# Designs tried in a protein design chat: VH-VL binders against Mitochondrial intermembrane space cysteine motif-containing protein MIX23 (MIX23). Part 6

Target 1, 196 residues: Mitochondrial intermembrane space cysteine motif-containing protein MIX23 (MIX23), of Saccharomyces cerevisiae (p38162)
Amino acid sequence: MVDNRRTFTAPQSLLETNLTFPNDEPSLTTITVTRERCVDPSLIDSFLRFLRHGSDDIIRQKLNNYRKGSINGKNKCKEFLKQELYPNWQIRNNIISFCEKEAAEMKNETDQQCGNNKKTTAEPLIDARIDPYAARERAEKQEAQYKDWTKVTEWVANNRKIEQILTSTTEGILRQNCEQNNDYLKEFTQFCKDNS

## First folded at step 5 (VH-VL)

Design e5 (from n1 with heavy chain W105L; framework fv_namilumab)
Fold by ESMFold2-Fast, scan of step 5:
Structure e5 (fold): chain C 196 residues (1-196), chain A 122 residues (1-122), chain B 107 residues (1-107)
Amino acid sequence: as target 1 above (196 residues)
Amino acid sequence: QVQLVQSGAEVKKPGASVKVSCKAFGYTFTGYYLHWVRQAPGQGLEWVGWINPNSGGTNYAQKFQGRVTMTRDTSISTAYMELSRLRSDDTAVYYCARELYYDFLSGYFDYWGQGTMVTVSS
Amino acid sequence: DIQMTQSPSSVSASVGDRVTIACRASQSISSYLNWYQQRPGKAPQLLIYAASSLQSGVPSRFSGSGSGTDFTLTINSLQPEDFATYYCQQSYSTPLTFGGGTKLEIK
């Protein structure tokens, strides 16, 4: 048995700030993401809120602070993007992707156990007439796994939508306050490829 | 259902300009990049550029820089590619194709328009 | 620009054959490689993305492998509808570039 897990730590620049959270929400600077935590994402949600609050939610303030130290602001925008914003976006997207991959694995495991394809089924089907307890346990496990798969898939879809909205809004602000003709999403994509 | 519908075939003289349209149906227009890819008769695929329908930002292959302009109209979910100073070697089928914002980490084109034949002849 | 080289440029095969098509990048592109199928007179269709991920709706007889510079598309048991031209495409960096294509012809 091996359980997949991955630990994420907030960017160093974010850890050095004194953030004030709305609704007195606990601040998480490090999280270990597991399948169990994808199913019950309360801790992941808190971590994502921390990352979002320390970047996209206060982006105008961040850009203004960087501009104060620069002759024209454009070079400071690049510094902010590479040191704070893109690392933050990458961590958030990697967390969501981890849970997405876990959901796909859960689906495959459940499909195999249910025997949706007899060629795929590794073990013989349990005959309820011979062992009704084992048959009941298998059915309950199958239902629980599909239920959990659905929860994780919905959570992933919801957070992808949140990321699209936040990224689109932030890009608009960057175009107003930094380089107007730069595509920040494509630049972020290249950042991820270079820093993977 | 998702569909990209392009404008009809064009016949142009060398030196003219052509403007091809690509209208999107069945999805959020601003959620996907639109790319333009051309194919000369009997030849392979050649990337021309992309437009971000949300921002209007563009990126063009160096070969087309200064001759191509990509625009969009979000009110009618339509993207345009205008190629100027046409040469006979611009004769090709021009395709539009979409790329998902976050799936652009993989950069693949899941839906393509039907293609627009542009013929440049004297 | 990243140059994509496909081999062979054409291959003749029979229904039921196993066919492999190779694609080589002039520099490392990690796993940012996609495969498309194009039937005569039609737009290309996505088969495989991220080197090995099968697009929804694509038959399981298609598979992709490789990373870095060397990639392969495999069709395990060729069907009549598979006679088409196949293209690889790198999405690692702009400009996006395609291989020259491999035409799969009936023997």
Scores: ipSAE 0.348, ipTM 0.720, lowest interface PAE 3.7, mean pLDDT 85

Design e6 (from n1 with heavy chain Y102W W105Y; framework fv_namilumab)
Fold by ESMFold2-Fast, scan of step 5:
Structure e6 (fold): chain C 196 residues (1-196), chain A 122 residues (1-122), chain B 107 residues (1-107)
Amino acid sequence: as target 1 above (196 residues)
Amino acid sequence: QVQLVQSGAEVKKPGASVKVSCKAFGYTFTGYYLHWVRQAPGQGLEWVGWINPNSGGTNYAQKFQGRVTMTRDTSISTAYMELSRLRSDDTAVYYCARELYWDFYSGYFDYWGQGTMVTVSS
Amino acid sequence: DIQMTQSPSSVSASVGDRVTIACRASQSISSYLNWYQQRPGKAPQLLIYAASSLQSGVPSRFSGSGSGTDFTLTINSLQPEDFATYYCQQSYSTPLTFGGGTKLEIK
């Protein structure tokens, strides 16, 4: 049908920072995400690594710098969250969500192409007790037709797990170094609603 | 295989307290918020509140503030909802349900417990 | 608090029919609207999140649409197992609130 694409740019605060990677890898500051790039996510993975390295991975260093340099540490935490961390989390979340939506469309398109309607197809039922080889062959054929959808869905699931671990760890650090009784994940969700 | 398993039915007198449990299986307990939703017989769904199992933080609907307490025990992947000063109109099935920590759309419940019937009568 | 209004409160239909259920929010909730199905004696089950995203494992005959204040759940070619009560739910702000429910009954 129509190609879908979306361009993402790293937050300005991160663009001004001269980050050093262990392998001296050049930072990717802008990426255009497409279905093809969701299927082969090497560039998306590099961009997400850049965003994560410039935020969650160095969260303690960022907070220590603010606390040491300011009498108003709590106000600096709020500025950091709204100007750096939450924009960073939102971009990462939006990239993963783009690929999630693309995967859903891929499944719908494949379902229509395969005529995946039991009553319309009128194909003989395969009884695995009578013909186990035919049942296996049918399952393998259906799996092959959904290859790209499966790959993108697994990539999305994996990156959601990575994000949960990173943001939960970061929330713990924020509770120790900023406002203890604030739920940063819920505050982030509200930030996204206000800024989308 | 994700599953939320709740404690059994309770019958209480007005003024008593009830504590309902919700044990999580098949996923990382601290990776998802847990919400409590109730349903009076023949009525619709009413949100009670949530707990963040990772931090222990909670948020309760104003109607229940001062009467409800949500806690969790991460060592056994179990969340609890305690409702005090019970009234007859607290009679309902109480559900626990999970919400993803990180998603561009939060606040939806992909898995629910089977429900716990709490009956308040004299 | 955001009030959610569902219409109709009940509808009678036959297997094979197309059924639509409406949900209205008292203020704009963007696309933060979810749909659940509850069969008699069972816990609710997620059908659709983010107004139009189909939950994994849910049949493609279910679809959702809308944004802002007006939302619709559509069931194409109703099946026997679809006779249940349906609820919309806003996730835009706390407290989270549900519609009053729509009971789908066999004609």
Scores: ipSAE 0.255, ipTM 0.710, lowest interface PAE 4.1, mean pLDDT 85

Design e8 (from n1 with heavy chain Y102F; framework fv_namilumab)
Fold by ESMFold2-Fast, scan of step 5:
Structure e8 (fold): chain C 196 residues (1-196), chain A 122 residues (1-122), chain B 107 residues (1-107)
Amino acid sequence: as target 1 above (196 residues)
Amino acid sequence: QVQLVQSGAEVKKPGASVKVSCKAFGYTFTGYYLHWVRQAPGQGLEWVGWINPNSGGTNYAQKFQGRVTMTRDTSISTAYMELSRLRSDDTAVYYCARELYFDFWSGYFDYWGQGTMVTVSS
Amino acid sequence: DIQMTQSPSSVSASVGDRVTIACRASQSISSYLNWYQQRPGKAPQLLIYAASSLQSGVPSRFSGSGSGTDFTLTINSLQPEDFATYYCQQSYSTPLTFGGGTKLEIK
């Protein structure tokens, strides 16, 4: 069996700029994502926060810098998208997808261990009417076995929701400051395909 | 050219097992998840599960838990799906299909194998 | 499991017609919805992913729309090669699930 892990590095544009958060928190520029880190996502959360701060949170400032004194503002918008924003979005979404796949593998492993397909086995059933303590103990044990899977699945769902909100908000700003009639989400999806 | 080539048709008796292969060509085998999807004659598509060729990790639909096993051999870029304790309602065309490992919009299948007909009859 | 419901189950049309196929999810799946075309005796082929993104090589007469629970596939100016069965599929969560299919037949 091969250990599943992947290392992510912040886009070059962020590495060239030293960002300081209001509370002077250190910036995490590289992270190796593993199953263990999906279960305890404190470092992943810090890395995602750093990426979001350096892109979507300051998007108006970034676009103003690209357009200020420029005679080719729309061309500069395209450059910003390809060199800064889309690479940032891709890294964030790849991290979330990695943990989603790990959660699915965890569930399958737990299902195999628990022997949930009792129809194919002669395993005796615990009747709560006969022994409520044994039934409760078994239910608690099953819940405990799925704890990590549930935790990662909820984290993934929450972060996908956050990314959807951020992407929608940023697209609105791009429509106001770049091309009004461009589908930035579809363009981003194509960017990911071209750069995978 | 990207291509997924599956093994030939199988005829099995109820209670037997069948093992279908899917060989990948024209891309990095470990860069894409492989899914198995079946289709009974005249019916719709049903997802069976996936395997991560890089790690060997799997995920199966609950309906097939305990009866399906997915494996791979990276040296020959081939994935396998073994279904045991076959019943007549397992009669279907079984497809393999690839999914990009870390795509933003994951879970879609850009290339499919040609399908393997598995017939279960007494 | 997320249940996917397609309507209609079958539709008869002529070359040049505009055809619309609907797909509904039992819960919100955002834009994690894909469309496939399957010709008789052939494997399915990806047409659209992420509800509205056209797969490379697929003709522009195909388009997808919708988000949340309600989605549509539209074929503008139907061509002879478009007579096939169409399936929607959610990729929001496992198990991945497909709609029951819509068979597009020649009038």
Scores: ipSAE 0.016, ipTM 0.549, lowest interface PAE 5.7, mean pLDDT 83

Design g1 (from o7 with light chain D28S; framework fv_oberotatug)
Fold by ESMFold2-Fast, scan of step 5:
Structure g1 (fold): chain C 196 residues (1-196), chain A 121 residues (1-121), chain B 107 residues (1-107)
Amino acid sequence: as target 1 above (196 residues)
Amino acid sequence: EVQLVESGGGLVKPGGSLRLSCAASGFTFSDAWMSWVRQAPGKGLEWVGRIYSETDGGTTDYAAPVQGRFTISRDDSKNTLYLQMNSLKTEDTAVYYCTTGYWSGYYFDYWGQGTLVTVSS
Amino acid sequence: DVQMTQSPSSLSASVGDRVTITCRASQSISSYLSWYQQRPGKAPNLLIYAASSLQSGVPSRFSGSGSGTDFTLTISTLQPEDFATYYCQQYDSYPWTFGQGTKVEIK
């Protein structure tokens, strides 16, 4: 019985902003991510929307706020990246990675239950002749387990694509308003290594 | 196995107050988002309100018809959910169900048996 | 608020029949829809979540389909214990809302 879970809390900087959301959804400031929540990601989707709305979606406003008090233009961008944007990206990527790992474990568990890696002494067809209803129930349970794995895998792929689009767009804005020649994705990767 | 047992229902006059309890067992109560759903006699289901899990912050949300009159609370040390109902109206007459959203938080995977609240003169 | 409308409000069927119940949302709710069964005098039971995922312990004769605004619950071979009222519920947009219910009665 595996009981994997991890709790995520929105960055302090995000909690201090007054955000408006489409659909008047209550704001989630903390969430515990579990396998069941990866299968039905409604709550995770709400939390990711909160993180994305409070960072990438308002990035120009965030940069302008830092600009007001800063004499050194490079320092204001570095401060924003280190204190707000990169922590936000890291949390989002860690949530997606959690569900990706859960999906891999789900597939391994289901494959073991189905015996696909090893033939048993009893053929599946023998069970169907003896008790066709029991054989059908077993087959349907296995199919349902693979459906859950497929759902999580598709959710992970979709959110990786969303992150790629958001980070590419944000990087373009950073190149226009901060350092033109900086590789922000490499800098973010280093940030993750330094803050793990 | 998961069990939810409601209690506290009864007859109350308009303008009165009543407190419902829901005793939970068979799961980690502090991790569960809990909701109250009601059903007027012969009618459909209506969501009343929810309380977030303790691990997710423990905040509450309410449906518009009960906002300001009803309060949801929880005592995680006793695995018990509460619904405090004030300023009761005849329109509040219903069977009240305690429900879980054990891991998802948004749909209701387990339900109690329900407790009847009748608001009449 | 998202309004959920079920069709039909009532239907008559016999044991062994294929039964189809439809649920329509007033706006797109993606796949954030669940189905419940309520037998007479009993509490509701979750059948389907995320539009098409079967809850553990629920018989395979139940299936859900659809996305966006149009959703369907199908019972492939009606059993005596399936005579009940069925409800859809959306959880895409706060507040959560239910359909008005569909009663499946003995023919």
Scores: ipSAE 0.442, ipTM 0.775, lowest interface PAE 3.4, mean pLDDT 85

Design g11 (from o7 with heavy chain G101R, light chain D92S; framework fv_oberotatug)
Fold by ESMFold2-Fast, scan of step 5:
Structure g11 (fold): chain C 196 residues (1-196), chain A 121 residues (1-121), chain B 107 residues (1-107)
Amino acid sequence: as target 1 above (196 residues)
Amino acid sequence: EVQLVESGGGLVKPGGSLRLSCAASGFTFSDAWMSWVRQAPGKGLEWVGRIYSETDGGTTDYAAPVQGRFTISRDDSKNTLYLQMNSLKTEDTAVYYCTTRYWSGYYFDYWGQGTLVTVSS
Amino acid sequence: DVQMTQSPSSLSASVGDRVTITCRASQDISSYLSWYQQRPGKAPNLLIYAASSLQSGVPSRFSGSGSGTDFTLTISTLQPEDFATYYCQQYSSYPWTFGQGTKVEIK
């Protein structure tokens, strides 16, 4: 009876920073993601903005101000990656993936209702030459039913493009200020496997 | 299906206080973000404030005209939303609507019938 | 605060007419815009959310379009029950703000 949902909380390190946003928009520190919120992603967008601005956008400041007492700069970078950046990236990717999975399910459900699935009772095909009103009504209904799926799919695609740009930019900064030859995306992938 | 029923409106003098209630049914109230919207006689709609679901932190936000005077709260065990109005002004005269921001196939944004608050001497 | 301006403030139309109502935001609100219908003496009803998504149960003659700062609500074939006041509302940033309303009256 309960819709599929998942709750996300910003990393503790991020909650300890005093962030101000343009337009004085308040930040969400915890959000429950549902299918409905994927369709109307205003809350998710605010949460993702909070995560992005509190990490990738200020990465140079984070590296400079991260915990002192390291014997060398590599300890500082590793601690930042493990404690702040990778957890932040993982949460963002998990939110986007949640909505992607919901979009796939929405398409399957709509396909069944519109008779595009063998598991659904097939409706007879309407010939527009015989009944143009019924044919038009069916076409309009099908288009309307796929609207939410299209919106979520476009939102997912757009946010994945944003993530790709942000992670590429951040990797460049990490190569300049940390290990030049480290594969940060591979390391992040391993982090996700260890913390799944 | 979804029902929101406001109560508590009435006539009150400037500087007075009044508490509005909104009884919710037909959806999972504890998951919903709840808002108050008002409409002065013959005028348009004005957002008053909102309260997050408990799972989203249970925090509140208010429009500038009511900040510091109005308090929104909720009792999820009773499926009830509240608006405590203090230091009422003549310009607070309006029909107050309880509304929800919950988007699902079973639940959508819905509005109650409204309750009239008149602030006059 | 984001200011929402509707145009026109009122219009007269006949059953069967195509009606278009415009809403302009003072800043970019992406697609975080809803449209409401309010019949005289009644509470508002949600028609459209996310600029173009039709609320379940709302007739297909209603449609929304636009993004950024300029938005439109269209009623393709006006019906008797559509004579009402229509409001746009942004939910991109606090405080949530409504347009001043557009009253659709019988000719």
Scores: ipSAE 0.093, ipTM 0.612, lowest interface PAE 4.8, mean pLDDT 82

Design g12 (from o7 with heavy chain Y107R, light chain D28S; framework fv_oberotatug)
Fold by ESMFold2-Fast, scan of step 5:
Structure g12 (fold): chain C 196 residues (1-196), chain A 121 residues (1-121), chain B 107 residues (1-107)
Amino acid sequence: as target 1 above (196 residues)
Amino acid sequence: EVQLVESGGGLVKPGGSLRLSCAASGFTFSDAWMSWVRQAPGKGLEWVGRIYSETDGGTTDYAAPVQGRFTISRDDSKNTLYLQMNSLKTEDTAVYYCTTGYWSGYRFDYWGQGTLVTVSS
Amino acid sequence: DVQMTQSPSSLSASVGDRVTITCRASQSISSYLSWYQQRPGKAPNLLIYAASSLQSGVPSRFSGSGSGTDFTLTISTLQPEDFATYYCQQYDSYPWTFGQGTKVEIK
């Protein structure tokens, strides 16, 4: 497929936050994500850490700052969500989704090269129970052929797990400190549709 | 098949200098981020610093205790990582390990055998 | 700097025992934590990354769990080759920091 690239910029709210990092190097404010960077995700990992640290990890501080400045806490919670948290979540999810899409294209390209474009008859769910060693050996051979694809899919799976943990924790805090009966994930999904 | 081999360790007096080398093989060195980690005798692990691949800017990061005294560099044509240590102190006495995140960037998948640096009068 | 504290500093165990080691971060590091094993006189070996993901080639008796500030490494059935020192390491923020180590000794 074509040489895909996508540039992501940290939310303005995060750029204006005086985050103190141990090193005195400038924090990454913009990153260009490419297939090569999905395979070696060191820069992406640094950028995701920056986004996560400046939002979910300090969520209680963020909410307190908004609430202290206002008598109407409900309006300030909504402002925080739409101006800071949801933009941050959207960027993180879009980065992970970019690499997930690249992984799918890598698999398709490798399938074409190896002539293995049909994995529909990897049937033995029952055979894996009866002969797990043969099933494992076959899986290991296949994985070796799709080395880069496997690395990117593992990275995607790990980061989606991290996002799920962070989102669940943050949602609990939002229910305690903002609207208890709001479905924040549905609202975030709508935010993404409105701001795509 | 991935191998990292450190060399250049030895005995040096306080205030002296020493240069460590790490020969890499079995992977595309030019694409890899490389790090140095040290361990004082009978103590735990301490990250020293890292160097990015040239494609990712070739910049370096250092732990506070070595900032301004140590310099990490690389020679991609020789698949070799270097650690230049200046103004050595007795607390720099340690086994120095060359390591790479290899593929994932945030984990140290491969380590060399280490080279001992002793700073003593 | 994020400070990593391991507990216990040492423990005595027998082959076949279940061993649990804890690592605590001075602030939230999400799931950005790795576990390493170091046998006497050898270089460290990566066991687990992202708090719970088992490194390729590492025996399934090793497992990791936790998030935020509290993390655990478990060895379900201790083997002779598992008598070693274990280290946790956070990679959430620079500088990367290690715990002080937990030595697993023969009882």
Scores: ipSAE 0.000, ipTM 0.433, lowest interface PAE 16.1, mean pLDDT 79

Design g2 (from o7 with light chain D28S S31R; framework fv_oberotatug)
Fold by ESMFold2-Fast, scan of step 5:
Structure g2 (fold): chain C 196 residues (1-196), chain A 121 residues (1-121), chain B 107 residues (1-107)
Amino acid sequence: as target 1 above (196 residues)
Amino acid sequence: EVQLVESGGGLVKPGGSLRLSCAASGFTFSDAWMSWVRQAPGKGLEWVGRIYSETDGGTTDYAAPVQGRFTISRDDSKNTLYLQMNSLKTEDTAVYYCTTGYWSGYYFDYWGQGTLVTVSS
Amino acid sequence: DVQMTQSPSSLSASVGDRVTITCRASQSISRYLSWYQQRPGKAPNLLIYAASSLQSGVPSRFSGSGSGTDFTLTISTLQPEDFATYYCQQYDSYPWTFGQGTKVEIK
């Protein structure tokens, strides 16, 4: 049995900002992500909402003070990207990647238990003619394990789509308020290589 | 536990050559950017150069004082980093540290104990 | 190259003192600054990165502040193991450069 854990802490810039949520939801500034929490992602969802709220959701507000075309404005955009936005994107991507790796591991563990049989209902390992109750119980356990894997995989896919939409929207805003000729996604990819 | 162990230091005459080695353990060496940092006796820290991971192209960067004389290389199958030092000068006398920022090489959170290189006649 | 200048070059202090060390960059480096501690005869150890972020395992008496060109490392209550040389390092612009060091000596 594996018991993988990884602790994530919000960037210092978010911790120094007094953020309030709609509906007065509590803010999670640190979270320990586990396989169990990938399966039941309520706490991860709250943490991701906190990170998204403190960055992409208020990007226009954060950039409004930067005078367009000035050296000071360009320097502030650069500082914002490296100190706030890119660290925030990296943490969110790392959380999603953790659960994606856990999902792959869950499937491998279940497949190993089933003798590499990817179809849980096709051919059970126990001969049902000899012990129908044991066969049924084993099939139910295997189905439950694949159900958890499916749940995590769907959560990962959905959050990847959310990140794609947020990143695309934020990039458009950065092109309007910072450097219009910069490839922010390429820059972020390099940031991740340099900081992981 | 991350460990870096340097070896190969010693006494050499000006114009001579030395090869330093750094044995790495406790992390995925092949994914890490590695650096050499030196410190002359009683002086401060000076960055020597870095080498990228093989997946990032395995390219090298050097500080101006050592460019053209020193070569950084790595053998990922042995988890070992190397510094080939040619045309050594008296001002190259220093303790040489093997370092990594585990992934990036921007700041250095893991250091070896260092190996002393003395260039003297 | 970005030149890093530390002040003072050395200071004398007693256990329990509050110690402040400064680091100045020749051009703006945002918050891309790290602080290292080097005890006599030992390799350097990372204390702080990104100007103010405490490295895991480093005692809370260490703190960093600053942005742009002026940075400060503070030790709130000096301990016997803190008598060491401290270095700042910028990683905003290649090549990476260190300050000349500040030696904290027993008074």
Scores: ipSAE 0.000, ipTM 0.423, lowest interface PAE 20.4, mean pLDDT 79

Design g3 (from o7 with heavy chain S104R, light chain D28S; framework fv_oberotatug)
Fold by ESMFold2-Fast, scan of step 5:
Order: C-alpha cells, then structure tokens, then sequence
Structure g3 (fold): chain C 196 residues (1-196), chain A 121 residues (1-121), chain B 107 residues (1-107)
C-alpha cells in the first residue's frame, strides 16, 4: 500500500525574501505533509508560520513595494494578489485540508476496526478468553488512534480559525489600499478553481 | 527472538563526530519504527529521536537537545539503524540504546544492550 | 514539553514487601504512560503500557493504575530480582519524556 502524502514548496517570491525569526527556527522551503506530521504538527506549524510571516504579516510593505516598482500602477494590486498573496493562501489552505481529510480517514479506520471486532464473521476473532494479550493490544491501539484523530481535528479547527482571522484582516487592508468594493474572498475562490 | 545489537561507541573530543549502528534481527525490520534512547552515567533515560518505516514515509523526529546535530537513518537491505552524531558536547556522554516500539514508536518493547559514548577532552 | 516527576527518588524494602512508586505529569496525558524496569548494568525492559496493561511475560505481581496526571506502579510481593530502578514514560505528547527514576534498594 501507498501512504497518503503531499509535498508543498514555498512560493518563489518568499524564497527570495530575507526573513529572520526571533527564535532560531530552521527555514523550511519544502515540506512533505503526512498523517504522522498532522498528528505531531511542529514542522507544519513552522512552515505555516514562515508562509504567514512572508505574506499577511507584512502586507502593507508588500503593497508599498509593488507601488514603487510598478510602471503601471493600475495593475499593482492585481499582480501582487496573483503572484504572491493568493498562491500563499492556497498552499496554507491545502495543507490544512490535507490534515482534515487524514483525520476523517483515521476516524473511519478506527470505527471499522471497532465494528470488525464486534461482527467478525470473515476475520480471525481476537478473544480475551483465548488471547488476553492480543485483545489488550488491540484495545490500546484503538484508544491511541482515537486520541490522534482528536488531536488532528482540534489542530485543523484552530488553524482554520487563524486563517479566517488573517484573511479578514488582510481583506480590510486590501480594501483600504486597492479596490474598496471588491470581494477578495470570492476572487480567491475563483483563483483556486483556475489553478487546480 | 528479537535481537538489537548496538556498536560504534567510544571516546571522542568535544566538537567531534561519531556514528552508531544497530543490527536488528528476529522481526520484519522494514515495517518497524525505530528509536534511540540514551542514559548519562548514573542518570535517567532520555529519548533522542525516532525514524518511521519506509512504508510510513521514513521521516525522523528529534528531541530538542540534539536537533540539528544528530541524524537518524536506516538501511532496510541490511536490517541496520544508524545514529550520526555531529558537534558532540560533554553532555552527550551516555549509553545509547537502540529500541523498537509498539504502534509507531509510542513506547519501547525491545531494547539493545547499549553502546557507551564518552565525550571528553 | 511534558515533565514527568517520580516519587520517591529511592526507597529501601525487603523481600515480600508491597512497594508503591508514583509518577506525576505536568499536564494531563490520559492513560498514555508506560513503566520500565532497569536492573543494574542492564538495558531497561517494558513492564506496563497504557497505564495499567501488563506486558506479555511480566509477572502478575506488577500492576499499574492512574489516569490524567497521577500514576502508580505497585509490586505486591517484592522478589530478589525486583531490586532495580523503575522509570515512567509518557507518550501522549511529542517529544516523549521519562521520569527521573526510582531506585528500589535492599533494606
């Protein structure tokens, strides 16, 4: 069998930015996201922090730089959105979605194991009367799997809330410095469909 | 019979490097998650890091004191686990144990005999 | 990191005694705790996992209890081979952490 995994690379614009962090965290330019990394998300958290610091956290600076460098100021905001911000948002949302899908699979797998233990007409029965050790190991393993599922679902919920707050704040800044009446979230959704 | 046999320990100066090996037998090594645990002389146990099976991605995790200095790797064709130790410090002096864990290395059901690493000037 | 604290650090006992060792976690770890025995000059061996589950081949005089933050290892009738150091280990939260150990010495 092949395990679910997906590799994400930071946008080129971020790789060329000289970012420093207060803590001496390693700079991750690429991450392979797996179920195990969703359960123990320290590397994912570092990667998401890197993406957020290089975009939303410095959005005013990014927009000002596009203003100064642009030959045609009418396209400055659209270029920034398409080349930097929306790609960054898409990568972050795709990482969170990967872990969300893995959490759903984890729950389904554990539920299937519990159902199999009760119904077991086609599978070897692990019976505490025959093999207490094997039955105990199965119960402990299932308990650990449900705990992992809970950890991942809580992590996903928390990061979805963080993205909502960041996106809302960034949208306010875009309305002040770009098109005031544009629906940036709707435009981002369309960007994702065009770049799927 | 599960057997884990460590080798490669010895005396090394601060700032030096050393590579430990662990030869595994009696189980399907390629399916196993492996860990290193160390114990300083007269002190307690300290988890060093783990490596997933190749089927589960072959990824590694490390405890903070060794992050960036130690690297865990495996050679499934030789049933061997490795610990590459760089930039060694006196506080790395310990007996290093090779371990295999139940489901994904959560706890340690089989241990090797250990190999002593002494970092001293 | 989750800090694991054992008490006592050492105790003296006689063959036939009931021995109790305690382990406390700095935050809730549910039942994700293991106990190990280390005899002098030997590698550790697993006694108990999931706070109360006895490892295959381990004598029934060993038992574990507890959940959340407070855990206990009990040896109901101490035998000569039980004079050793005992360690608890949490596997709730990465990184895995051990207690400092409890040495069971002959009185």
Amino acid sequence: as target 1 above (196 residues)
Amino acid sequence: EVQLVESGGGLVKPGGSLRLSCAASGFTFSDAWMSWVRQAPGKGLEWVGRIYSETDGGTTDYAAPVQGRFTISRDDSKNTLYLQMNSLKTEDTAVYYCTTGYWRGYYFDYWGQGTLVTVSS
Amino acid sequence: DVQMTQSPSSLSASVGDRVTITCRASQSISSYLSWYQQRPGKAPNLLIYAASSLQSGVPSRFSGSGSGTDFTLTISTLQPEDFATYYCQQYDSYPWTFGQGTKVEIK
Scores: ipSAE 0.000, ipTM 0.429, lowest interface PAE 16.5, mean pLDDT 80

